# VH-VL binders against Protein LST7 (LST7), part 11

Target 1, 242 residues: Protein LST7 (LST7), of Saccharomyces cerevisiae (p53237)
Amino acid sequence: MSSTVISLAHFCDKHGPRIISVTQSAEKGTLGEELLVPDYPTESYCESCLLQFPEESTRSMRCFIEDVPFITTQYSSIRYQLLNSIIKRAFSEETMIYDNMPFIFFDDLRGLNLVIGFKLYDENARGNERRYCFILTVDSRSHDDSMKMLSEHWNFIIGGFDKMIAYIKNIHKSEFLGKNKTVENNLETLNNNAFIGSYLRANKSKFGRNLVSLTDDKFLFVRIHKWNSFLLHTVMNENKLP
Below, E stands for the ipSAE of ESMFold2; O stands for the ipSAE of ESMFold2 at other seeds; V2 stands for 0.75 times the mean of E and O plus 0.25 times the DockQ between their complexes.

## First folded at step 2 (VH-VL; framework fv_polzastobart)

Design p11b (from p11 with heavy chain S58R; at its last look DockQ between E and O 0.55; V2 from the best seeds 0.00; counts 0 for: pae E 13.4 > 2)
Fold by ESMFold2, look of step 2:
Structure p11b (fold): chain C 242 residues (1-242), chain A 119 residues (1-119), chain B 107 residues (1-107)
Amino acid sequence: as target 1 above (242 residues)
Amino acid sequence: QITLKESGPTLVKPTQTLTLTCTFSGFSLSTSGVAVSWIRQPPGKALEWLASIYWDDRKYNNPSLKSRLTVTKDTSKNQVVLTMTNMDPVDTATYYCARLEDYTYFDSWGQGTLVTVSS
Amino acid sequence: DIQMTQSPSSLSTSVGDRVTITCRASQGISSALAWYQQKPGKAPKLLIYDASSLESGVASRFSGSGSGTDFTFTISSLQPEDVATYFCQQFYSYPRTFGQGTKLEIK
C-alpha cells in the first residue's frame, strides 16, 4: 500500500473542514477492493461535501496504470482519522492564502503534507467564497525519503495541481459569467466589488453547492480522479526506478 | 503504447451478418469509465458512431441502426466484438474501433478495416 | 440527438495563413467537444478536447475555443503537413455525433 495520498478538501459552511475526495493506490496486481467505499445512503449529506460521479450509484472510481489500481473515494476507511487531522491543520494554517501558493507542513503525527489552496466565488456561500485545497500526503516514517520525493517532484506536483485548479477556476468562471450575463453586461454600472457582493447576496439564498454544480461539469470528479492517479503513479514510479 | 486493431472479413454479401473483432493493448476494459466504441466512415463521407461497450458491460447502440447491432466484450482477451445483421451495400465503409475513457472523447483509434458489401 | 454542423466543407489556402473552422451544435453541449485530424487513408487523430485543451504532443499552432453551441478551431500558421480533413465531435451525450468534416488543402 502506497504511503502517498492525494486529497481534495474544502471548508464547509456547515461542517467545517471536510474531505471531498481521496485518491490512493493499492498493491500492484490486486484489484484494490479494500479501498472501495461500500454503497451507502447519501440523502442526509451536505451537497457541498459530496463526491459526485456521473453515475449516481457510483461511490468509488478505480483505474489501473501498469497494473497498479488507483482508487478515488469520499473517504479512506483505512486512513480516515489521519486525513481528518491533516485537513483540520491545513485550514487553520495562517500562511494558507488560497492563491495557488503551496506550503508544506510535517510532524511525526501527520507526516509530510504539501497543500495548495484556492477559492471559488459563489453568491450562495457565506462570504461569497468557497475555500478548497489539494493535499499531497506522504504518510511515512522516513522523513528523509519523504522530503527527497517532494524535492525531486516539486515542479511536477505543483504544475499538476496548478493545471487542475486552473481548469476548475476557468470552467467555474465560464459557468458564473454565463448564468450572470446581466451582471457582466452591466459591469461598468457595477464598479465596486463590495456593491456587487451586496447585490448578489440580497438576490440569492445561502446553501451548499457541489463542485459539479459550480462548474457545470458532470465529469469533474472523473477528471480529478484521472489527474490524481497520474500524479501518484508518476511520483511512485520515479522513486522506484533509478 | 495504446493500440487497437480491427479484424474480420473485408467482403460481405448483402443480407449476411458482419462480425468484426477489435483487439487492443496498453489498456484494460476493467478500468472504470473505459469503453471501446465502433465508428464507421463510408468512402468520402462523415464519421458515424455505431456502438460503445463499457467496462461494466453497459452498451449504447446508434438508434438509427435499431437492433442490427450487437456489441460484446472479452476483457480477459482484450477484445470487443461488433456484430451487424442484414448488411446492405450502403453499409460499405471503413470500420474503426476506438477507446473512450471517462465517458468522453475517442483518444485512440485503430487503423480501420474496409468492409465492402457487394454481391 | 445533437446535430453538429461544420463550416466550411472545404477550404484551400496558403502555407502560413491562419485557418478558421467553425462547428455548431443543435443544442447546448457546454465544453464537451473534441476536434480530430484525419489524413487520407488514416484514422482520425485527437487534437483538441474539452473545446480548447490541446492534446499532449499536438503542435501549439492548433487551438480551439467556444462553449455552448458555437465552437471555433484555428490553425495559427498553416503548415504543409496540416493538409487533412478536420472533424468536430460532441461527447455531451449519446449518440456521439460528428461534424461532416472540413477538407483542408494548400493551393
Scores: ipSAE 0.000, ipTM 0.472, lowest interface PAE 13.4, mean pLDDT 81
Fold by ESMFold2 at other seeds, look of step 2:
Structure p11b (fold): chain C 242 residues (1-242), chain A 119 residues (1-119), chain B 107 residues (1-107)
Amino acid sequence: as target 1 above (242 residues)
Amino acid sequence: QITLKESGPTLVKPTQTLTLTCTFSGFSLSTSGVAVSWIRQPPGKALEWLASIYWDDRKYNNPSLKSRLTVTKDTSKNQVVLTMTNMDPVDTATYYCARLEDYTYFDSWGQGTLVTVSS
Amino acid sequence: DIQMTQSPSSLSTSVGDRVTITCRASQGISSALAWYQQKPGKAPKLLIYDASSLESGVASRFSGSGSGTDFTFTISSLQPEDVATYFCQQFYSYPRTFGQGTKLEIK
């Protein structure tokens, strides 16, 4: 069982802080079956909170890097309460500004946590923005040992989160520009530019929206799983880092 | 070094059942989102996807051929088997197996095997 | 089912020319499109994935663009070894579907 995990979380307009995904490793040479979760129906689940893989019935992902299994699920059956406590603290932190500036917190209960927050524009969200963060968690009571690990891997971890955040923001921006371009082309044939602008600024209906929808990329969580698995593997593999 | 290779009969009579085996190496079907798929190409015609089988044994068959197709796997032997019943001369084609990664596209293909359906 | 329509069905042009092939989906597929090259007697070879990403080991003269329903494949300067049939393929949903192909020849 790994003491180090990567989480993606958001602040839901209805539910507050919620985990979207958590990536963990299992023992080298095993299949990591204890970390997998069974499939479950999703029709009653909050759209914005749900981890959504390309196949509706799949609720866990597993990959292998040098015989180490990495598993991504929405909920850790082993660490559920701990991770929920961590995200509540992360979204209440006064220094989180959602500008890709990392911050760290540590305590005896939650271990060491490195957090990078970001936002995506969405007219259907309260305040027209949805808030997210990636969290690296080192579940250790030794502050000095945890900080030593982070200091040795700082640039790699931050760079890795920044790259995935940039990817998400870029494809979200592309989806938004593509949607507006096709709408504007159609509306130009109607010759109603001023009225259309007023209509688009009207108070939009508010509802939850999944990251897959915001990016128009049904494979988004597969990409996040593979990237987070790569980051965890590199950080935990003593042969690759001094 | 990913390889896939199709094997099985190259000549089949009408109404018979075709069985093709895909033997692969350099990857594992224990990874999420990995599938082995069967695609065929009649001479001079477009490619047609037939079936996919995933790491967790989930299966998808082309709806136009659903009652005729069965796909199975043996992860320990790195093999996937396609069975197609009631062969007809219109089924004459080159049959490929291919790797599908991350629920996406076909990034590695076998060399293909031509199957002729004729009396 | 998502139908993929390629244009043109065949193309004959000169070495060094710019080649453009289009592919249209019958509904939006985001960027879930791949382009393949198939030479006579050979299996298809992946060139472009995710509409615009170049596969490892593929020459830089090949490129792709587009999203939604309209996609373009370009060879910036045609070389003799590029004579082949080119296919687009959507991977947005099952059944996976291919374009009918574009046969590229040198005149």
Scores: ipSAE 0.367, ipTM 0.725, lowest interface PAE 4.0, mean pLDDT 84
ESMFold2 (binder alone), look of step 2: mean pLDDT 93; pTM 0.945

Design p11c (from p11 with light chain A32Y; at its last look DockQ between E and O 0.86; V2 from the best seeds 0.00; counts 0 for: pae E 2.7 > 2)
Fold by ESMFold2-Fast, scan of step 4:
Structure p11c (fold): chain C 242 residues (1-242), chain A 119 residues (1-119), chain B 107 residues (1-107)
Amino acid sequence: as target 1 above (242 residues)
Amino acid sequence: QITLKESGPTLVKPTQTLTLTCTFSGFSLSTSGVAVSWIRQPPGKALEWLASIYWDDSKYNNPSLKSRLTVTKDTSKNQVVLTMTNMDPVDTATYYCARLEDYTYFDSWGQGTLVTVSS
Amino acid sequence: DIQMTQSPSSLSTSVGDRVTITCRASQGISSYLAWYQQKPGKAPKLLIYDASSLESGVASRFSGSGSGTDFTFTISSLQPEDVATYFCQQFYSYPRTFGQGTKLEIK
């Protein structure tokens, strides 16, 4: 198994910092459900915190890249405490303004972490914003070895995360515009101000929306799984002579 | 190159059980998000989705036919098997197997096999 | 179940003409729609996915547009090899459902 993993996390208005997904390489024969923490975290998660694949019962995804399995789950049972500590540190960083600018931190317990934060609009969220980050974690004894790997792959890693975030923001913007257009069309067809007022109040749910809801892309986490798997594979297995 | 091929009986009597096998190459049903699906088309009519089986063994069956349909996979043989019970002349159709990736659309299709149900 | 309705059920036109086929979903399906071409005696072939994306190896005269409930498939300049039945399909939810098909013929 690789010491390198990619997490997607968010700040939940109800639960605080929470992991949405973890993508990691695994030993041949590993099943996704073996990496889940089955009982406790499930009860501590609301809809906005859930990893949601297109069919609701699916909670893990596995792919093979050159015979290496990559698995995405909501948790990693192997790394649960470590990743929970990492995300709390990431979201407490006062200089993180969620503008796609990366920052790095290291300590002996949490290893080297590259964090890139972004925001999405959500009318149901506190302050009308949802805060997310991708985190690349290199769990290694050697700061210097980890930094060497990161520096050698810097453009690829940052470019990859930038493309993922740009896609997410673009489809979120499209969903937001589509929702506003639908409301406008309803107003025009109904010609009933009292009914529209009632509809708009009912539509202001106070429940947090998950990423699928915010983007209207029920395949979003499938895309994220494949993107993160490819990024990890490239970083772990690049062995090209100069 | 991705290929799929259907095999099984071309003639079935009413009340019998139909068993069709899809044999494929060029992809693995161990890859996350990949599924093999069964679709049928009665002569001169529309396509009708029957069932899908995913890499994780999750199964989806057409609700109108659910009680009659079973889909299974043998990943080591690159095969997916559809079983349909209590065949009726109305079930006469060309049966296709097709590949689906990432819960989306059918990107690769077998050639189809015509199954006639008659006495 | 999401019902898909196509219009027209059949059309006959001349080589070089612009052909338009429409598909309507009974509920919003975002852009989760595909278009297939089926030539006589052959399996369906994917032409368009995600409402407007052209499948690799498919001729550029084929295009798709639309979102939500209303979708359009267009052949900009009909060729003899385009004689086929065309089907739309939603992949927003299970069960996957297809339109009834549009049979395209040349005069």
Scores: ipSAE 0.006, ipTM 0.558, lowest interface PAE 8.9, mean pLDDT 81
Fold by ESMFold2 at other seeds, look of step 5:
Structure p11c (fold): chain C 242 residues (1-242), chain A 119 residues (1-119), chain B 107 residues (1-107)
Amino acid sequence: as target 1 above (242 residues)
Amino acid sequence: QITLKESGPTLVKPTQTLTLTCTFSGFSLSTSGVAVSWIRQPPGKALEWLASIYWDDSKYNNPSLKSRLTVTKDTSKNQVVLTMTNMDPVDTATYYCARLEDYTYFDSWGQGTLVTVSS
Amino acid sequence: DIQMTQSPSSLSTSVGDRVTITCRASQGISSYLAWYQQKPGKAPKLLIYDASSLESGVASRFSGSGSGTDFTFTISSLQPEDVATYFCQQFYSYPRTFGQGTKLEIK
C-alpha cells in the first residue's frame, strides 16, 4: 500500500470542500482489490461532487504500469478522514489564490501536501466560478524524508499538475465559447440595452455542475486517472519510497 | 499480438439457446475501459452491437433484444461467453467478438463465426 | 438510440479518384466516431478513430473530418486494395450503433 496519493477536490456551493477523486497505488504484482470501493447509490452525491464515468455503472478505475496497479475512486475507504481534513485546510488556506501557484503545508495530522488550485468560469455557480485543486499527499511520519522526496520531484510534480490543469482550462474555454457565441449574437441583435440585467439574472441561478459537463468531455476522468497514475508511478519508481 | 476467436455451434434450431465463447490473448480484462463485446452481422446487412462486459463485471446489453442476452466472463481463462435465448431464423448472422478500448471503439476483432438458424 | 446514416450506399469509381463518404448521426455525438473497412468474408478493420485520427499502420490516403452530427470519410487517391465496404460507428453512448455501410467498387 503506498503512502503517496493524488487527489482532485473542489469547493461545492452546497457542501463545502469535497473530494472528487483519489488515485492510489497497490503492491506490484497484485490486483489492488483492497483499494476498490463497493457499488454504492449515487443519488446522495451532488452533481458537482461526483466522480463521473463514461459508463455510469462502474465505481472504480484501475490501470497497471509495469505491474503496479493504480486505483482511482471517489474516496479512500482507509484514508477518508485524513483526506477530508486535508481538503478543508487546503480550501481555507488564505494563501491559495487559484492562479496555478503551488503551495505546501505539513503537520502531524495531515502529513505533507502539495496543492495547486484553479478556477473555471460557470454562470451557474456562486460568484460565476468553481474552485478546484490537485493535491499530492505524502502520508508519512518522516517529515525529513517527505520533504526530501518533494524537493527532488518539485518541478516534475508541478509541471504534471500544470499540464492537466491547462488541458482542463483549454477544453472548458473551447466548450464555453462554442455555446455562448450563438447566445451572445442573439442577445446583441434583440436587446442592445439589457447587458446588466442579463448578468444579474444569470448570477442568481445556482446549481451543481460536473467537470464532464463543463468540458463536454465524457472521458475527462479517465484522462485524469491515467495522468495521475503516470505521475504517481514516476515519483514512486524513481525514489522507491516505502 | 492481440487475438480473439469465436467458438460454438454453427447450426441452431429455432427456439434453441445459442452459446458462443470468445477466447482472447494479448491483453487482460483487468483494466478499466477495456471490454470484450459481441457484434453480429446478418448476411449483406449492417453490424449490430449485442453486448459488452468490462473488467469490473459491468455489463451492457442491446435493449432491442430485450432480455434474450447474457454475457459472462472468466478472467483466469481469458474467455467471455454470450448466451442468446429463443433463437429465430432472423438471428442468422456472423457473430464477432471484439475488444473495446477505453470505453470507445472496437480496435481488435475476431474472425467471426457464422451461425445459421433454421428449421 | 443514436441512428447513423451513411451516404452513398454504394459507389463505383476509378483508381486514383478521390472518394468521399458521409455519415450523419441522429443527435450530436461530439467527435466520438470511428470508421471501419470490411473486405468480403473478413472482420471489420479500424481505420479512423475520434472522427479524424488515423489508426497506426493505416495508409495516409485515408482521412476523416467532422463533429456534432455530420462526418466525412475520404480516400484521397483510390487504390485497388481499397475495394471494401466502409462503416461508421458512434461511441458516444450505448447502444453502440453502426452506419448501414458503403460498398466501394472499382470500374
Scores: ipSAE 0.501, ipTM 0.771, lowest interface PAE 2.5, mean pLDDT 84
Fold by ESMFold2, look of step 5:
Structure p11c (fold): chain C 242 residues (1-242), chain A 119 residues (1-119), chain B 107 residues (1-107)
Amino acid sequence: as target 1 above (242 residues)
Amino acid sequence: QITLKESGPTLVKPTQTLTLTCTFSGFSLSTSGVAVSWIRQPPGKALEWLASIYWDDSKYNNPSLKSRLTVTKDTSKNQVVLTMTNMDPVDTATYYCARLEDYTYFDSWGQGTLVTVSS
Amino acid sequence: DIQMTQSPSSLSTSVGDRVTITCRASQGISSYLAWYQQKPGKAPKLLIYDASSLESGVASRFSGSGSGTDFTFTISSLQPEDVATYFCQQFYSYPRTFGQGTKLEIK
């Protein structure tokens, strides 16, 4: 079982910091069944917090890279308290900058964490923005070993998170412009900008939205799962973590 | 390399039950988004999806044939079995099994087996 | 259920010519469309996925485009071995549905 995981989290307008997904590895040559999450009603989760798959019956994802299983789930039954503590720290951190600038924190409680935050525009969110982050967590009590691993893979991990964030932002921008192109076309026939501004501010409803909805990509979390599995495998393959 | 092969009877009488086995290699039904699916093609006609079974035993049947279709798997033997009840001459077709990857499209197909339904 | 309609049902053209086949979905399916080639007596072969991405090992003369409801499959320069029936298939939802096929022949 690996001490390194990748999480995707967001700041929910109603619930604060929440994990959307966790990608973990299990022992080479096993199926990693202990990491799978059992069935649960999808309506019991906040829409914006829910990990959604293309088919309703799916609750976990598993893939194999060189006989190593990688599993992505809504939460980690093994590391639940640790990861929840980590995301609360990450979103309360005064230095988090939602422009793809990474930051690191370490302590004996939370291990080593590399965080990259980003934002998506959404008129249905408070402040018209939804806040997210990807987090690499090394759950090790050896600060020096964790920092050495991170420094050796820094550019690779940052580049990997940047590519996925860029992908998400790009398809979100495409969905937003496509959807609002119709709205903008209707508004382009209006000659009163003062009324338009007042109307749009006053009439926007606030509700949670899933990343699948924000991007119009029902396979989004499949892509995230496979990419995060690739990143984890590469880090562990080049340097064995304790 | 991924391979799939259909096996079973090639001649079936009306009202009988058809049982086809798909034996595959080069992948397992342990990976998310992977399914083995059954698709048929009547002579000179379009393809028709029948059923899919996923790694987690999730199953989908074509609604037009739902009560007639049963799909099961044996992951240890790399086999998927289609059972189709109450066969009729209109069910004469080439039956394919195919691999579905990442909940998407059919990226690998078996050679197909022609099943003729006739008295 | 999403109906897939292909046009034309058949066509005949010369080696080296450009071939265009269209596929229309009865509702928006984003880019969740695949194109298959089926030669006589053979199983279908995947050529294009995600509307425009070439499957590995597929010749670059094959291409696809479109999103939403209208999709186009193109062979830039027809070769003798391209004689086949071509199908589109949506993977937006279950049931997975196929177009009725376009039979391609050489004059």
Scores: ipSAE 0.436, ipTM 0.719, lowest interface PAE 2.7, mean pLDDT 85
ESMFold2, look of step 2: ipSAE 0.312; ipTM 0.704
ESMFold2 (binder alone), look of step 2: mean pLDDT 94; pTM 0.948
ESMFold2 at other seeds, look of step 2: ipSAE 0.311; ipTM 0.703
ESMFold2 (binder alone), look of step 5: mean pLDDT 93; pTM 0.942

Design p11d (from p11 with light chain S30R; at its last look DockQ between E and O 0.22; V2 from the best seeds 0.00; counts 0 for: pae E 15.9 > 2, placed apart)
Fold by ESMFold2 at other seeds, look of step 2:
Structure p11d (fold): chain C 242 residues (1-242), chain A 119 residues (1-119), chain B 107 residues (1-107)
Amino acid sequence: as target 1 above (242 residues)
Amino acid sequence: QITLKESGPTLVKPTQTLTLTCTFSGFSLSTSGVAVSWIRQPPGKALEWLASIYWDDSKYNNPSLKSRLTVTKDTSKNQVVLTMTNMDPVDTATYYCARLEDYTYFDSWGQGTLVTVSS
Amino acid sequence: DIQMTQSPSSLSTSVGDRVTITCRASQGIRSALAWYQQKPGKAPKLLIYDASSLESGVASRFSGSGSGTDFTFTISSLQPEDVATYFCQQFYSYPRTFGQGTKLEIK
């Protein structure tokens, strides 16, 4: 149905690789209601795995760009079975460094996938870091057509992911520094950083945290939804224009 | 050869807690993507999925029963345990455990065990 | 939740006849549909997965077709051993849901 989707995924300390959100388009001129689903069972997810919109009952978000509906929804492993296979491959890939370096993989089952990983510091996570990635998936029969599309939009997609990752990192840094300012004051050296990391690990319990909590931004997933919709629409619109 | 077998009580009183064990062989819950599920069938009625537990300890419970169900696994013993609280006569059914892989269909089933809930 | 509506609820036909059972999903499920055969007192047996793919060891007289919301299960030439109840099941999402079943008998 959708040939191109954008996913946000993370590596959960408890659950391993998990998709947090998937953004995809529906047919132009429709309301895309087939992609708006009721809440899926989330009882097995810790706080870090959940997609959280500001309205308590909302588990999906929709916007329209030039009469095309774009839907971002809370991941269900069954509804997005192929994408679950993709994220297992992505987080097992030796070349992912979680430092905004993109990488690509392609096979007959999973299609073409562009992955950019990043990390956020969190003293409540194992190793004091939480790992995330954005994935552009092109589900096309033709390897050549998928590579042509990706090469034509490479800088746009990578730049778009970089901007959203930079935004997330910046507001997370603001949240972290606001919460932990007394610990970081007057410290400038690697010895101090090593000591702070060791001290924080020794004195903090481990539990899951949602991206909303990590950034103190209750609209974070709305922003991600709108940004990913913009990226997808641009790719789809330019493919039709050329 | 994949086999699954359900074990536990066949008679339970209302309000009691049911505990069923699925013991399996021929596969491992250490294998990525593998899961074991519980499904029940009341006499003369349709099959109803209850819960699934995956190799990575991900769990999915039927929303209609969500507070009553607990599923756990012991990978080293090849066992999955279903606990269902506050049993009622409408819960009388044959309970099956079944295998699935990669979030798909149920490819191997146990023989089932009939659980009767009666005063 | 995705509701699966199966018809007919029962069917009586002759050996050698073509049997057709339909299953409708309350929303699109692509090809994420399985068909099971259940004989009295036994667990279901998987016959067809991904709407149209035959499971290993299943006779070629069984077939499935469909995509989206409308699915069809066919026995090309009914045999005496095919007397059973047949269920469809979606595996597109949780909760996993089954059709109510079609009881097949020989007249």
Scores: ipSAE 0.000, ipTM 0.435, lowest interface PAE 15.1, mean pLDDT 80
Fold by ESMFold2, look of step 2:
Structure p11d (fold): chain C 242 residues (1-242), chain A 119 residues (1-119), chain B 107 residues (1-107)
Amino acid sequence: as target 1 above (242 residues)
Amino acid sequence: QITLKESGPTLVKPTQTLTLTCTFSGFSLSTSGVAVSWIRQPPGKALEWLASIYWDDSKYNNPSLKSRLTVTKDTSKNQVVLTMTNMDPVDTATYYCARLEDYTYFDSWGQGTLVTVSS
Amino acid sequence: DIQMTQSPSSLSTSVGDRVTITCRASQGIRSALAWYQQKPGKAPKLLIYDASSLESGVASRFSGSGSGTDFTFTISSLQPEDVATYFCQQFYSYPRTFGQGTKLEIK
């Protein structure tokens, strides 16, 4: 099993912290089938919490980089409890800043975690914002060894997360502005009258929305998977060199 | 005070389906993070986890038992039900239900019920 | 699956002696380990969680230590009521797995 994983999580208005996807590697030369989770009915999950691929029956995806399989799933059956504990702490940390500022925490139960949070504006969310984070988790026997690995890859990891977050924010902005022409006109008026804009936002109904819907990009999670696989592969390869 | 109690048949024949009910008090399965699990112990042997069901209806079954296991809950009745198909003499064990919170350890256990599988 | 291996399988010692039981995980589980006491015909009772934290109402003679793969359970001074079988259990991942147990007797 891979000692390092990348997760995407959000704070659901109904359910609190929830994992949307986790990307893991398997041993070189294998198919990584133990990392795939069973597909099952989703009627008990809200729309905003689901990992969604263009083929609606698909709940996981696999790719290969240099004969190493990389798996993206909504859950890790081996690490489900650990990942849930990690995201509860990440979203409860009072020092998290949703402006791409990274933070780190470590303890004996949760391991070493690098977290970068971000927000998307959405009138359908409570407080008109949806909160997300990317998390790199390092499962190592030693705090010192985990911190050494993170220190050696610091700029690469945060740069990689920053690029994916910027991509998501840009395509969300394009979708929002394209669909909300009337709100854009009100935003221009809001430079002159902030009270009217607040009143209009307060009247919008509240419901969960998937990242695919927020970005109008049915391949969004495929892109996230390929990017996170690239990040993990780079970290793994550089650790193998003398 | 948290209590759990297992109920159901104590003797089943090979190939029959076992249905056990866990009735509990002192907590609710509507509470975020709470789960009830089934664990069994063959006489003189180690404990084996069977299945867990969480407040949000997430379910986990021991993969070594494949699709033989079904767990369901009725939060309003404070009940969890285990169904285990195709019973065999090797399934003879004491069956426990237990509570956990926040995906951790089993902090409260029922007294257990011995189920014997015999012709 | 994470295998949990306990040592010894049984132990016979005298009242007042120190008892040490070890538990090894087949992979790192951090501190996600619990210890249980089980008397004959009874359900297990939680003694220690998170490898070293004592459950409420449990006597202070019980303790635990370790992280990663190697864990130790200690009774500082054995009492007659401590005769039981002791199990470790990992809660790092599913499936949840238990050690095979250590049967403790007074000689």
Scores: ipSAE 0.000, ipTM 0.450, lowest interface PAE 15.9, mean pLDDT 81
ESMFold2 (binder alone), look of step 2: mean pLDDT 93; pTM 0.948

